VH-VL binders against Cytochrome c oxidase assembly factor 8 (COA8). Designs and how they scored, part 157

Target 1, 167 residues: Cytochrome c oxidase assembly factor 8 (COA8), of Homo sapiens (Human) (q96il0)
Amino acid sequence: APERGAERRDTAPSGVSRFCPPRKSCHDWIGPPDKYSNLRPVHFYIPENESPLEQKLRKLRQETQEWNQQFWANQNLTFSKEKEEFIHSRLKTKGLGLRTESGQKATLNAEEMADFYKEFLSKNFQKHMYYNRDWYKRNFAITFFMGKVALERIWNKLKQKQKKRSN

## First folded at step 15 (VH-VL)

Design mg18 (from mf2 with heavy chain Y32F; framework fv_ebronucimab)
Fold by ESMFold2-Fast, scan of step 15:
Structure mg18 (fold): chain C 167 residues (1-167), chain A 124 residues (1-124), chain B 111 residues (1-111)
Amino acid sequence: as target 1 above (167 residues)
Amino acid sequence: EVQLVESGGGLVQPGRSLRLSCAASGFTFSSFAMNWVRQAPGKGLEWVSGISSSGGRTSYADSVQGRFTISRDNGKNSLYLQMNSLRAEDTALYFCAKESPFDYLWGTYAFDIWGQGTMVTVSS
Amino acid sequence: QSELTQPRSVSGSPGQSVTISCTGSSSNIGKGYDVHWYQQHPGKAPKLLISGNSNRPSGVPDRFSGSKSGNTASLTISGLQAEDEADYYCQSYDSRLSGYVFGTGTDVTVL
């Protein structure tokens, strides 16, 4: 029988997908895209006999996923908010209402929106550089620990085979 | 500048509820897992509950599972512990503790920043 | 409840070395989980002293060192000083409990 309390209870923050994989999953599960980050969450399987090294790898992967999900949810929210504020400001400057006489949402032309996109990219350039740096650091660490786990598994199999032969 | 400040403790009768809060400042709260650790008067440290950086994963000590609920609001830099069905044995100073950044070489998660604690006394 | 066993008290004179043991089982220290050490002065919050068996955080003197072998971790305080008089706790992870566990705590007295 499985160890009591072997898996930690998961909770989903407000506004993110609440995905429930099958109870007896022996593999990682990939869920639908999150509403805010547009990334697919991975729900990690925790083996009963998980080694400390395997736990370190799993925690690093879980932390990286949560970091990545929060980064993109925040970026998408900020983009949407600033875009709406930019459109509102420009329409106000032109003496135009937020909606057309037909009741449709008033929009700016592509040339005007190009100003916003250029400003947004310039403003967020340093943030995206730090994101890329941290992304590479995290992937390096994940790869390093994946290698360590693979070597541990090979070593354990070799030890088990020799033990069986000596008995 | 980096600090954690707990609040919400007090005197409460057995069977009732209390909600503890922990206000974080001076660091990116949303990047770190958080924990509650308690210490009964004159006794040692006991881990109570933990929550991942996004709030998507929670864990509890057997002694509180089913009675306590940990949660966080990253927009408010706040951690919470909802304590239901309180017992005399829950009497303790409750500390809020932050997990350290993941050490990419060694993979360690120590509790590197602690609050001052808030006292919860469960007595009739 | 504590899952890691420490001596109740350890004493030494200034300049002496003292060692605090922290003994676990095959589900925690013996399985290979890291051990962390915390120092707590009376009336104060715990302070991280050693992380990941032997790593010293910034600001922790070289006098403090940690090691781990089998089911036991040890904290050694060399050149014992009056300000080292405090309670010391080890901490690890336990796979059977799927949670963190602390040691019973050790009171260090400087004579």
Scores: ipSAE 0.499, ipTM 0.780, lowest interface PAE 2.2, mean pLDDT 85

Design mg19 (from mf2 with heavy chain S52T; framework fv_ebronucimab)
Fold by ESMFold2-Fast, scan of step 15:
Structure mg19 (fold): chain C 167 residues (1-167), chain A 124 residues (1-124), chain B 111 residues (1-111)
Amino acid sequence: as target 1 above (167 residues)
Amino acid sequence: EVQLVESGGGLVQPGRSLRLSCAASGFTFSSYAMNWVRQAPGKGLEWVSGITSSGGRTSYADSVQGRFTISRDNGKNSLYLQMNSLRAEDTALYFCAKESPFDYLWGTYAFDIWGQGTMVTVSS
Amino acid sequence: QSELTQPRSVSGSPGQSVTISCTGSSSNIGKGYDVHWYQQHPGKAPKLLISGNSNRPSGVPDRFSGSKSGNTASLTISGLQAEDEADYYCQSYDSRLSGYVFGTGTDVTVL
């Protein structure tokens, strides 16, 4: 939310969703990719005449976006940390240093990394299953509310036609 | 034990700044939207500001827009309210409040958990 | 300011019923936004009493009930008890303000 007047500059939050969409926009705005999740946030427009159903749909979509963003930010951080740990442990086992002779980071070939990817996917199977379950539940709810909003808009158009006809 | 504890209130002169904190415990803080609500002495409740679960969106009452900034640190289970250009009319007990989970079938929500409040007095 | 109007006070005797009205406008309650109710005892934080017009949170007695019609929501307390003596606030959302609004508050006295 924009600040105005002779206020002191507020401390910006140290978060993943820092962006400034146009305040006078009459439609949704897409922001830059988040550093941790690599997902682009959507700023949902709030119309002056927003109905209760439209608000519930917008709130649900906002909550789903942030849930999704947090999941992938955490997943990406976990993956990166465990990947580095695996590489270091394998290099130690081989008697190799963490740096090459040229001073660059030592790494494993694709064949050696296959064990890590296999183990990571296996280890996170339940976590991904719970994510998929919640993702389907959220999309069911979004679709349900989208349907309600669509029916509301159709009904309002019919009421508008009836009003024009009675004039 | 699900709990919210506010702090940072006090006596402050008009035109100055103050920062309120709210410490959350007993629930997954990062999963819920949070709000600040104030109550002037002998008066009713007034919504001040809200923030979504990851901080992706903030909202403010017209009376504080441009002066107050809501923020959160999910790693510290903490909510904040930075109050700038304080006025006598900002004198109130400030509560932090958690929104209930969105009910997917019925689409309802409310402020289900409240802190005990922290008193802010703006006086010269 | 508060955008929802409540009576300043209502009173009743133990065992009686009282009803608190919460009147808004076409931009909030009249538009169909949900109404929530909070109970506040002296010196304490508000407690959620009714959510989404009529839903009772866990631990709230069934003596408390909510309803909504047109621009007005109502909280009914049946079988009044001494511990029901408190301030009661309604809350909704206002599309003109793009924010939450509370009622003026009602003091319930149990005689």
Scores: ipSAE 0.495, ipTM 0.773, lowest interface PAE 2.1, mean pLDDT 85

Design mg2 (from mf2 with heavy chain A33W; framework fv_ebronucimab)
Fold by ESMFold2-Fast, scan of step 15:
Structure mg2 (fold): chain C 167 residues (1-167), chain A 124 residues (1-124), chain B 111 residues (1-111)
Amino acid sequence: as target 1 above (167 residues)
Amino acid sequence: EVQLVESGGGLVQPGRSLRLSCAASGFTFSSYWMNWVRQAPGKGLEWVSGISSSGGRTSYADSVQGRFTISRDNGKNSLYLQMNSLRAEDTALYFCAKESPFDYLWGTYAFDIWGQGTMVTVSS
Amino acid sequence: QSELTQPRSVSGSPGQSVTISCTGSSSNIGKGYDVHWYQQHPGKAPKLLISGNSNRPSGVPDRFSGSKSGNTASLTISGLQAEDEADYYCQSYDSRLSGYVFGTGTDVTVL
């Protein structure tokens, strides 16, 4: 989305939508990071005369974005949950409370946290491998359909020039 | 076994509300677009609504826009259709249907798995 | 009408071929949107028969074939069998409606 489009966005609380494209925009718009995935959503501009091929590309890109956001939202939530459970378990084993004397959350040293990170990475290795596989498949398809759309647009321009000369 | 099971249908008076559910099993529910399709007794299929894999995008047929709301809970492998301001014309068997994976050879989605349907009758 | 137009009924003898047409407009099939085909036996849910104009899903016999040209898609059933008696529906996307549209449906009879 162009930076200039942000200057024309609706900022009124009662009518504003956080993820709506800027008013009068003819471009894709990038929103703020999602709470769970920490990824910025892209809102795709839909041309008035969108072709079937352009629709296929847009749907593929939208679905890929949603798939990617879901994966990272789940990964981040799982990481946070398991990290807290690990910290609580280790503190209990040491006979320590969940909070320090100052009321802050108790933490483990770097050596103990390294154990958690190693376990988490090992446990999730297969999950990340499947993610990478699907990521490559999706991006290959997106590139392929982007090529088809580009060729279609070139053909339509040539066809339109021919019509103008005939008329 | 890949399966979709609808529930929540019944007899309801015009102007009232009803909520349909669809329970999915045997596949990664969170990876696919889901749709509701209805069929009035003795008539053909009519697409009602669709929802993206995350639930972030929805679409509706003009006949139900503003009255029906599609939603999903990926943690429960469940799809829902909240039907408000029901009319006699909404009387139909309601199917939930899964869209196929994006076919990298053909670039298409199709409704590859269907439930058996739940009957909604709007009558006094 | 916004629905895709199919003949109400088509009939043939066992072993023969029948073709079901599905005619749309410039906002759907004519615009280039793909056509899918579904088979529905009485009292049963629809089953995907052809996806993306001509692709057969796993488990669908090769005697079922699909094609598309201009505003019209066709489903051809060769070597008709008694189990082919069913309703058949085409489906596409319509840009004016920004949604999916189904055909009026065709009842296939084998006699």
Scores: ipSAE 0.062, ipTM 0.642, lowest interface PAE 5.4, mean pLDDT 83

Design mg20 (from mf2 with heavy chain S52Y; framework fv_ebronucimab)
Fold by ESMFold2-Fast, scan of step 15:
Structure mg20 (fold): chain C 167 residues (1-167), chain A 124 residues (1-124), chain B 111 residues (1-111)
Amino acid sequence: as target 1 above (167 residues)
Amino acid sequence: EVQLVESGGGLVQPGRSLRLSCAASGFTFSSYAMNWVRQAPGKGLEWVSGIYSSGGRTSYADSVQGRFTISRDNGKNSLYLQMNSLRAEDTALYFCAKESPFDYLWGTYAFDIWGQGTMVTVSS
Amino acid sequence: QSELTQPRSVSGSPGQSVTISCTGSSSNIGKGYDVHWYQQHPGKAPKLLISGNSNRPSGVPDRFSGSKSGNTASLTISGLQAEDEADYYCQSYDSRLSGYVFGTGTDVTVL
């Protein structure tokens, strides 16, 4: 979507409460960690005379943040759910209740939990591999566009320098 | 199937309010910026409003600034347009449209998926 | 300028080539913003035809091509066919308006 003004607030990715960057900020703002992903969102400053190339870079960085946020929110939820299901399944197999006599949640020993962690990591190996591949692709694209923006700024300075010398 | 379905249009009197909804399906709604585009009967397309994927930034055409509010609920895969202080010139078919993914080689954001539109008629 | 300028109508015979111009200003096309093209058949929603000046989405025939130079973008339809009879709209971004702008639209008739 196009942006209208620098004073307008950015909303953090899905699952994060809205917050305001510092008043009259001229730079990107980093917020508190997201409830679900545990990642800090970045809220981008929009210059008044943003170039087409600068807009593309900003949108790419914002989309990358959304993608990263969503991946980790989903991963954390999946881990928590599967951990609980594993514990309940193992306790049921042993003929044990889900709660102790004191009313506390029944638990598994470290050796049994190690089995869960090994299985979870193995099961998610391909998913993490694809995440890393996409992460590198996105960062390559961001670096590429950052380079283009830098070259644009150098070119603009050269144009101004030529005009100054002519006058 | 990738689909956008608008609803909430109808006949409304000048000065009143109306809320449009757009239901998304078949894609990860929370990953894409969304827009409202309108078309008056027999006329061309006019961009109305846009919203970032997170809902964090909104933008509006000058003709609707201060009267319309765009919002989204990513948990419900829904986009909204709250239209206040409606005028006869707001009469149009209202489309919701999704921005395309960023192409890493070409770097473009076009409106790749459109709904069929919901008709808003502002008349006394 | 509040919108991009297109000719009101363009006509051609089957098999001919037609070109639709889309003229903007220094705040949009002239500034370097990409131009997208949409095809709209009567009673239907617009369909993305060309993205980023010249890129064709999957399913769009190669007889549709786009280009951009200076303040003007062009859509060319080669080998014109009856089903190409539709309205065509260009779209870009405008830095003064901080928003998207559409062209005035061009009605293509196949005679």
Scores: ipSAE 0.276, ipTM 0.692, lowest interface PAE 3.8, mean pLDDT 84

Design mg21 (from mf2 with heavy chain S54R; framework fv_ebronucimab)
Fold by ESMFold2-Fast, scan of step 15:
Structure mg21 (fold): chain C 167 residues (1-167), chain A 124 residues (1-124), chain B 111 residues (1-111)
Amino acid sequence: as target 1 above (167 residues)
Amino acid sequence: EVQLVESGGGLVQPGRSLRLSCAASGFTFSSYAMNWVRQAPGKGLEWVSGISSRGGRTSYADSVQGRFTISRDNGKNSLYLQMNSLRAEDTALYFCAKESPFDYLWGTYAFDIWGQGTMVTVSS
Amino acid sequence: QSELTQPRSVSGSPGQSVTISCTGSSSNIGKGYDVHWYQQHPGKAPKLLISGNSNRPSGVPDRFSGSKSGNTASLTISGLQAEDEADYYCQSYDSRLSGYVFGTGTDVTVL
């Protein structure tokens, strides 16, 4: 049912990556984007009756999320650093300072930045290829364990039906 | 060579603090969950604390909850255990241990690599 | 946290077989969590001996085998050798504690 009022919200100056789900949550929650990776974290709920197989799936999903966040946080930092170095190098080559006459940070146009993007993609091609390979492997494993959990739940329902049909 | 080396142990009085370190080498430290396990002299193994690969999740044994803090610095390949309000019962050899890679067939996590341990003695 | 019960000691002579039991509860082994086994020689760190109930890591002799039934796991050492004299620990996960638990440990003595 819809509510008439707005719920109270916490305000935290650096709080985006510090998102926590409600204390009495009974399902997974999706948080705000992580400030480094720009990916939304999933906070996995741990049921009191979690099966060992469900725990394996949850741990795999948690590990995959942390792996993915770490990769993109590092990638974004590397991109930003190399972009700044490229801009400064090109401005020096043109005899330009780091600031315009108006005091703004000097920048390169889209055509000039195309050289950087091409270089960055070429330099990081192998790294991205290995990331994609590992991403596929992890998603295959997650899908495989999701299938196992689904079969476990089907089996448990069948056991319950058999029990109810017992004379 | 894949190894874990603990340090920071020593003789400490009850109520004081001590910080343990574990230096990892020979593997991608940031890819694995890490744990602290202790063993009192002449006694068995007791799990103390665990931390996920990036540090997003930590867990503690009831006996140390609220007193110990596990942390890691993946840039330095190091694991830490901050031990506050130490008690005589905390006297033990402290091991750091790495969780095994996820087995895509079985999904098993075991402690596949262990350090030599660092001794913490809490005594007046 | 000795949530898993093992015999204090077992003994045998060279060439014989010994079995170590590890008994848990409905929140750990009985719930279906995997059991791992570790071997610890005096003055040394534990070494992973059996992973996931019955899997042997590379370098572990096939004389070591693991099994699990109900709330009890077992480690069997066949063809017992002097070098097998050590402490053995089982380990599982406990859902009530949301953490790992170890067995009480078993001292294996060889003649």
Scores: ipSAE 0.235, ipTM 0.689, lowest interface PAE 4.1, mean pLDDT 83

Design mg22 (from mf2 with heavy chain S54K; framework fv_ebronucimab)
Fold by ESMFold2-Fast, scan of step 15:
Structure mg22 (fold): chain C 167 residues (1-167), chain A 124 residues (1-124), chain B 111 residues (1-111)
Amino acid sequence: as target 1 above (167 residues)
Amino acid sequence: EVQLVESGGGLVQPGRSLRLSCAASGFTFSSYAMNWVRQAPGKGLEWVSGISSKGGRTSYADSVQGRFTISRDNGKNSLYLQMNSLRAEDTALYFCAKESPFDYLWGTYAFDIWGQGTMVTVSS
Amino acid sequence: QSELTQPRSVSGSPGQSVTISCTGSSSNIGKGYDVHWYQQHPGKAPKLLISGNSNRPSGVPDRFSGSKSGNTASLTISGLQAEDEADYYCQSYDSRLSGYVFGTGTDVTVL
């Protein structure tokens, strides 16, 4: 089977979460949200008669997915780490312990946390701007190639109909 | 300077393992797919394995499937090839190669940057 | 082993034109996959010479040109020079193998 062939030759590294689509699916599969990026991964079905243009589109979509997954996994990890460090630093400055009397994690009030969110967004403004720029570039390329693939499929259907009429 | 430098090659006995490394510099390593290509002495180029930019997808030539494992560490700008169950026919100069950026007009991916290679000799 | 067939060697004199063919099958070049060309001088790493059938990277002289028709791609070197003496490899993708394939290689000799 095509899906078995794809799984036999390709494996996911530890750098991104691997999900397991249904083995007998003949369509793209959408998995559960990734633990780190909170994005749903797509497993792309590779047909045996994939055209070169279809392969270019699929590779571009797969690469864009990996890029997007990695960006958000890193962003969420960085946010969580810096948030925890900020909370610990502020509690230490106040002379407070890291845990409450009940053993729960100590927290800051909304006004203090607003400082962290403002600093985090300001610090990451350029990174998010570059992400949006690259996201738009990638989506333009994907849309452009989707259009080319659609035109190729229409042209192939028209050629097949023309052949049937000439016979 | 855009550069790829392979290391880890050497003389190894059949059935043993060897790990190759490729250090990248001068470009954003994490943005590009990487490949291993080998060349036996006096012979032509043979594609061995490829890995996507973030490491989520890998592929292998039939001759090495199940024996070799490609991996990357984007934080260290490094590409790796773990070679297990080595055979005499694996004897070759091993190059790492970077895929070119996707051209949105042409949609081409070529191997635009190559390292100098590291020699792997499998013999008793 | 390579899936694309090239002539083993091609010879020419300085100033002449030589053409190297690269013949594949319906699972690679014939299916419409792009062909890339690499130049390899003795003891050196391959260098990308032509990408996507006919596109020339910056720094590659305009006397190098590529074309593709049916199952065959061709690399033409016009105004042949001594420094063109090298091995030349074509490369494509093969859907049957689900991987990249290289040509058998052609040794260009400048006499």
Scores: ipSAE 0.185, ipTM 0.671, lowest interface PAE 4.5, mean pLDDT 84

Design mg23 (from mf2 with heavy chain S54Y; framework fv_ebronucimab)
Fold by ESMFold2-Fast, scan of step 15:
Structure mg23 (fold): chain C 167 residues (1-167), chain A 124 residues (1-124), chain B 111 residues (1-111)
Amino acid sequence: as target 1 above (167 residues)
Amino acid sequence: EVQLVESGGGLVQPGRSLRLSCAASGFTFSSYAMNWVRQAPGKGLEWVSGISSYGGRTSYADSVQGRFTISRDNGKNSLYLQMNSLRAEDTALYFCAKESPFDYLWGTYAFDIWGQGTMVTVSS
Amino acid sequence: QSELTQPRSVSGSPGQSVTISCTGSSSNIGKGYDVHWYQQHPGKAPKLLISGNSNRPSGVPDRFSGSKSGNTASLTISGLQAEDEADYYCQSYDSRLSGYVFGTGTDVTVL
């Protein structure tokens, strides 16, 4: 049998849920949405005879997933933290407590929260612009390498078909 | 200025542990995979371990598998190598090295930036 | 351990060309994995010379060139200069080991 080397378990540590596909799967698997990023993680299957080109595609996809998960986990945590700080600051300015008379979390009305959303979006505009640029660039690269892998597989099938095997 | 600075090396007895650190500056540390490469005195380069940009994937040379653990803290721009059950043959200068950006046309992953290394000597 | 074989030493005269071979196997270079080349002066860290078989990083003179065929990669240094005296290492990926492998290293001497 072909040597494979040791298989490593892939994890995305910052905010991504642990995911385990079926024990003897032979294709990529998609998990539930991560708590922090709200994105579905993919565990990539490593073929026993993975070509260098297939490895390049897989590595690109894995790095893109880690980059994407990290971006959204950080963005969502930053949003939640700054939102909570904004609410607490405004309630303190009004002389209000953090809890209502009924024991519920005190909140601001929609008009007050609109100021926070505007400031947050404005402050993060450049960050989101660069994210979108990089996301499309990565996606086009993935598509390009998928095309290369498909072409390689067609070429290999043609080579195999040309071989004479009569025993 | 793009720079990697290793630290934590020293003299250690066989069977003991040592933790190496690598401090990165001048680039977005969290965007790149990192590696540890060692060189025994007067000998060639040997790849030891690698870690993906956000720490989700790690890999090890057979000679250190089960004894060494690579990790990173992107918030501190730092790479680590925890070395357990050290042996005389682990004596070497330990370099940290950064992988180059993914070339979107060719997919290259060369080690484009290296630190100066930190010396680890394992002897009684 | 090194999985890629290089000659121990190569020498040439100033202005001439020298070629360093790097021979692997079907699990690394022969499988089609890229080969990278590094230059190391005594007491210094390695410096990337060639990435992805033949690409030169910014700042590397065009007299350094790389090629790859079958199980073997080659680094050619044309117009050899005194400052080229150094150790040179090839590097690839090995699917059997699921990791990077370096060559045994070659000492280049300018006579």
Scores: ipSAE 0.479, ipTM 0.773, lowest interface PAE 2.4, mean pLDDT 85

Design mg24 (from mf2 with heavy chain S54T; framework fv_ebronucimab)
Fold by ESMFold2-Fast, scan of step 15:
Structure mg24 (fold): chain C 167 residues (1-167), chain A 124 residues (1-124), chain B 111 residues (1-111)
Amino acid sequence: as target 1 above (167 residues)
Amino acid sequence: EVQLVESGGGLVQPGRSLRLSCAASGFTFSSYAMNWVRQAPGKGLEWVSGISSTGGRTSYADSVQGRFTISRDNGKNSLYLQMNSLRAEDTALYFCAKESPFDYLWGTYAFDIWGQGTMVTVSS
Amino acid sequence: QSELTQPRSVSGSPGQSVTISCTGSSSNIGKGYDVHWYQQHPGKAPKLLISGNSNRPSGVPDRFSGSKSGNTASLTISGLQAEDEADYYCQSYDSRLSGYVFGTGTDVTVL
């Protein structure tokens, strides 16, 4: 039998901040920055009569968001780990402890950190190049489908006006 | 080589539970949506359930809604189907299937890679 | 039921062409959702044959072609060969069910 009130709802993965829009929302909702990726998730409103083209656009955007969040969550983890290793190695070379006398994390100045950023970017050059390629491909596809959806909506409005005249 | 291998099927009595697994190899499992599709003996294909690449979105056929739960463990390259309150009409060969990469021209949702299936028989 | 309708069986001789129809409704094919086609040999898993109405994946012979018009999609096999003897299934999405639907399946026999 059909289940009354059953919904195919999105859920947040375990281990990440859960993101839920307000009840009865008729618009896309933007959440706070994700703890791991530092990106703001978008929860997509699904219209009652979503067209196949609108579904393709929404699914492309949802998939792109998940791909982007996975990339940056992994990148941020790798960055943080390598940054801490770099700071520890430089402090050991200077004979300094990992924390200041005030108990705060010991840090390097901007000039010293510039060396880390150069090293990190160099090491991850190909990875970031492939990310940018895929990011642009995805955004071009999203723009293309947004254009198609816009044209479909304009056409549907024109058809509705014609129908209202004939009624 | 790219492959999907299902396991966990067997003979089970009505009302009982069974958990199916699907092991993926040869592709980046965490990048693709996954689905379960079943086929009763001598019958056609029936879509059962789907899950997004991160596991954040799930969907179910009306016939299994509330009884089956799809899940995935991207760290283990594994897809699961927890089947509760099994009925005789759930008897089928269960396939796991991968959704194709998004086709930037057409936006397809086709199932491009399939496992060989695992047989579930619900009988007294 | 929202399942897509296919002929139970189609037959032809080697070298001939056969066409398999897949008829849906206003909530799936008629609404404009794409149709995909799968080939299944006995005892084997389905194989993607046509995606997005007419696109052939790498490795699929050009003898296979797909089209869609209104509520009906069609798979055409030209130059029919013994190896084409299999079951064929269409698939689409259904907005009423908010899920995927498959066709009833067609058994192709090579005489």
Scores: ipSAE 0.366, ipTM 0.719, lowest interface PAE 3.3, mean pLDDT 84

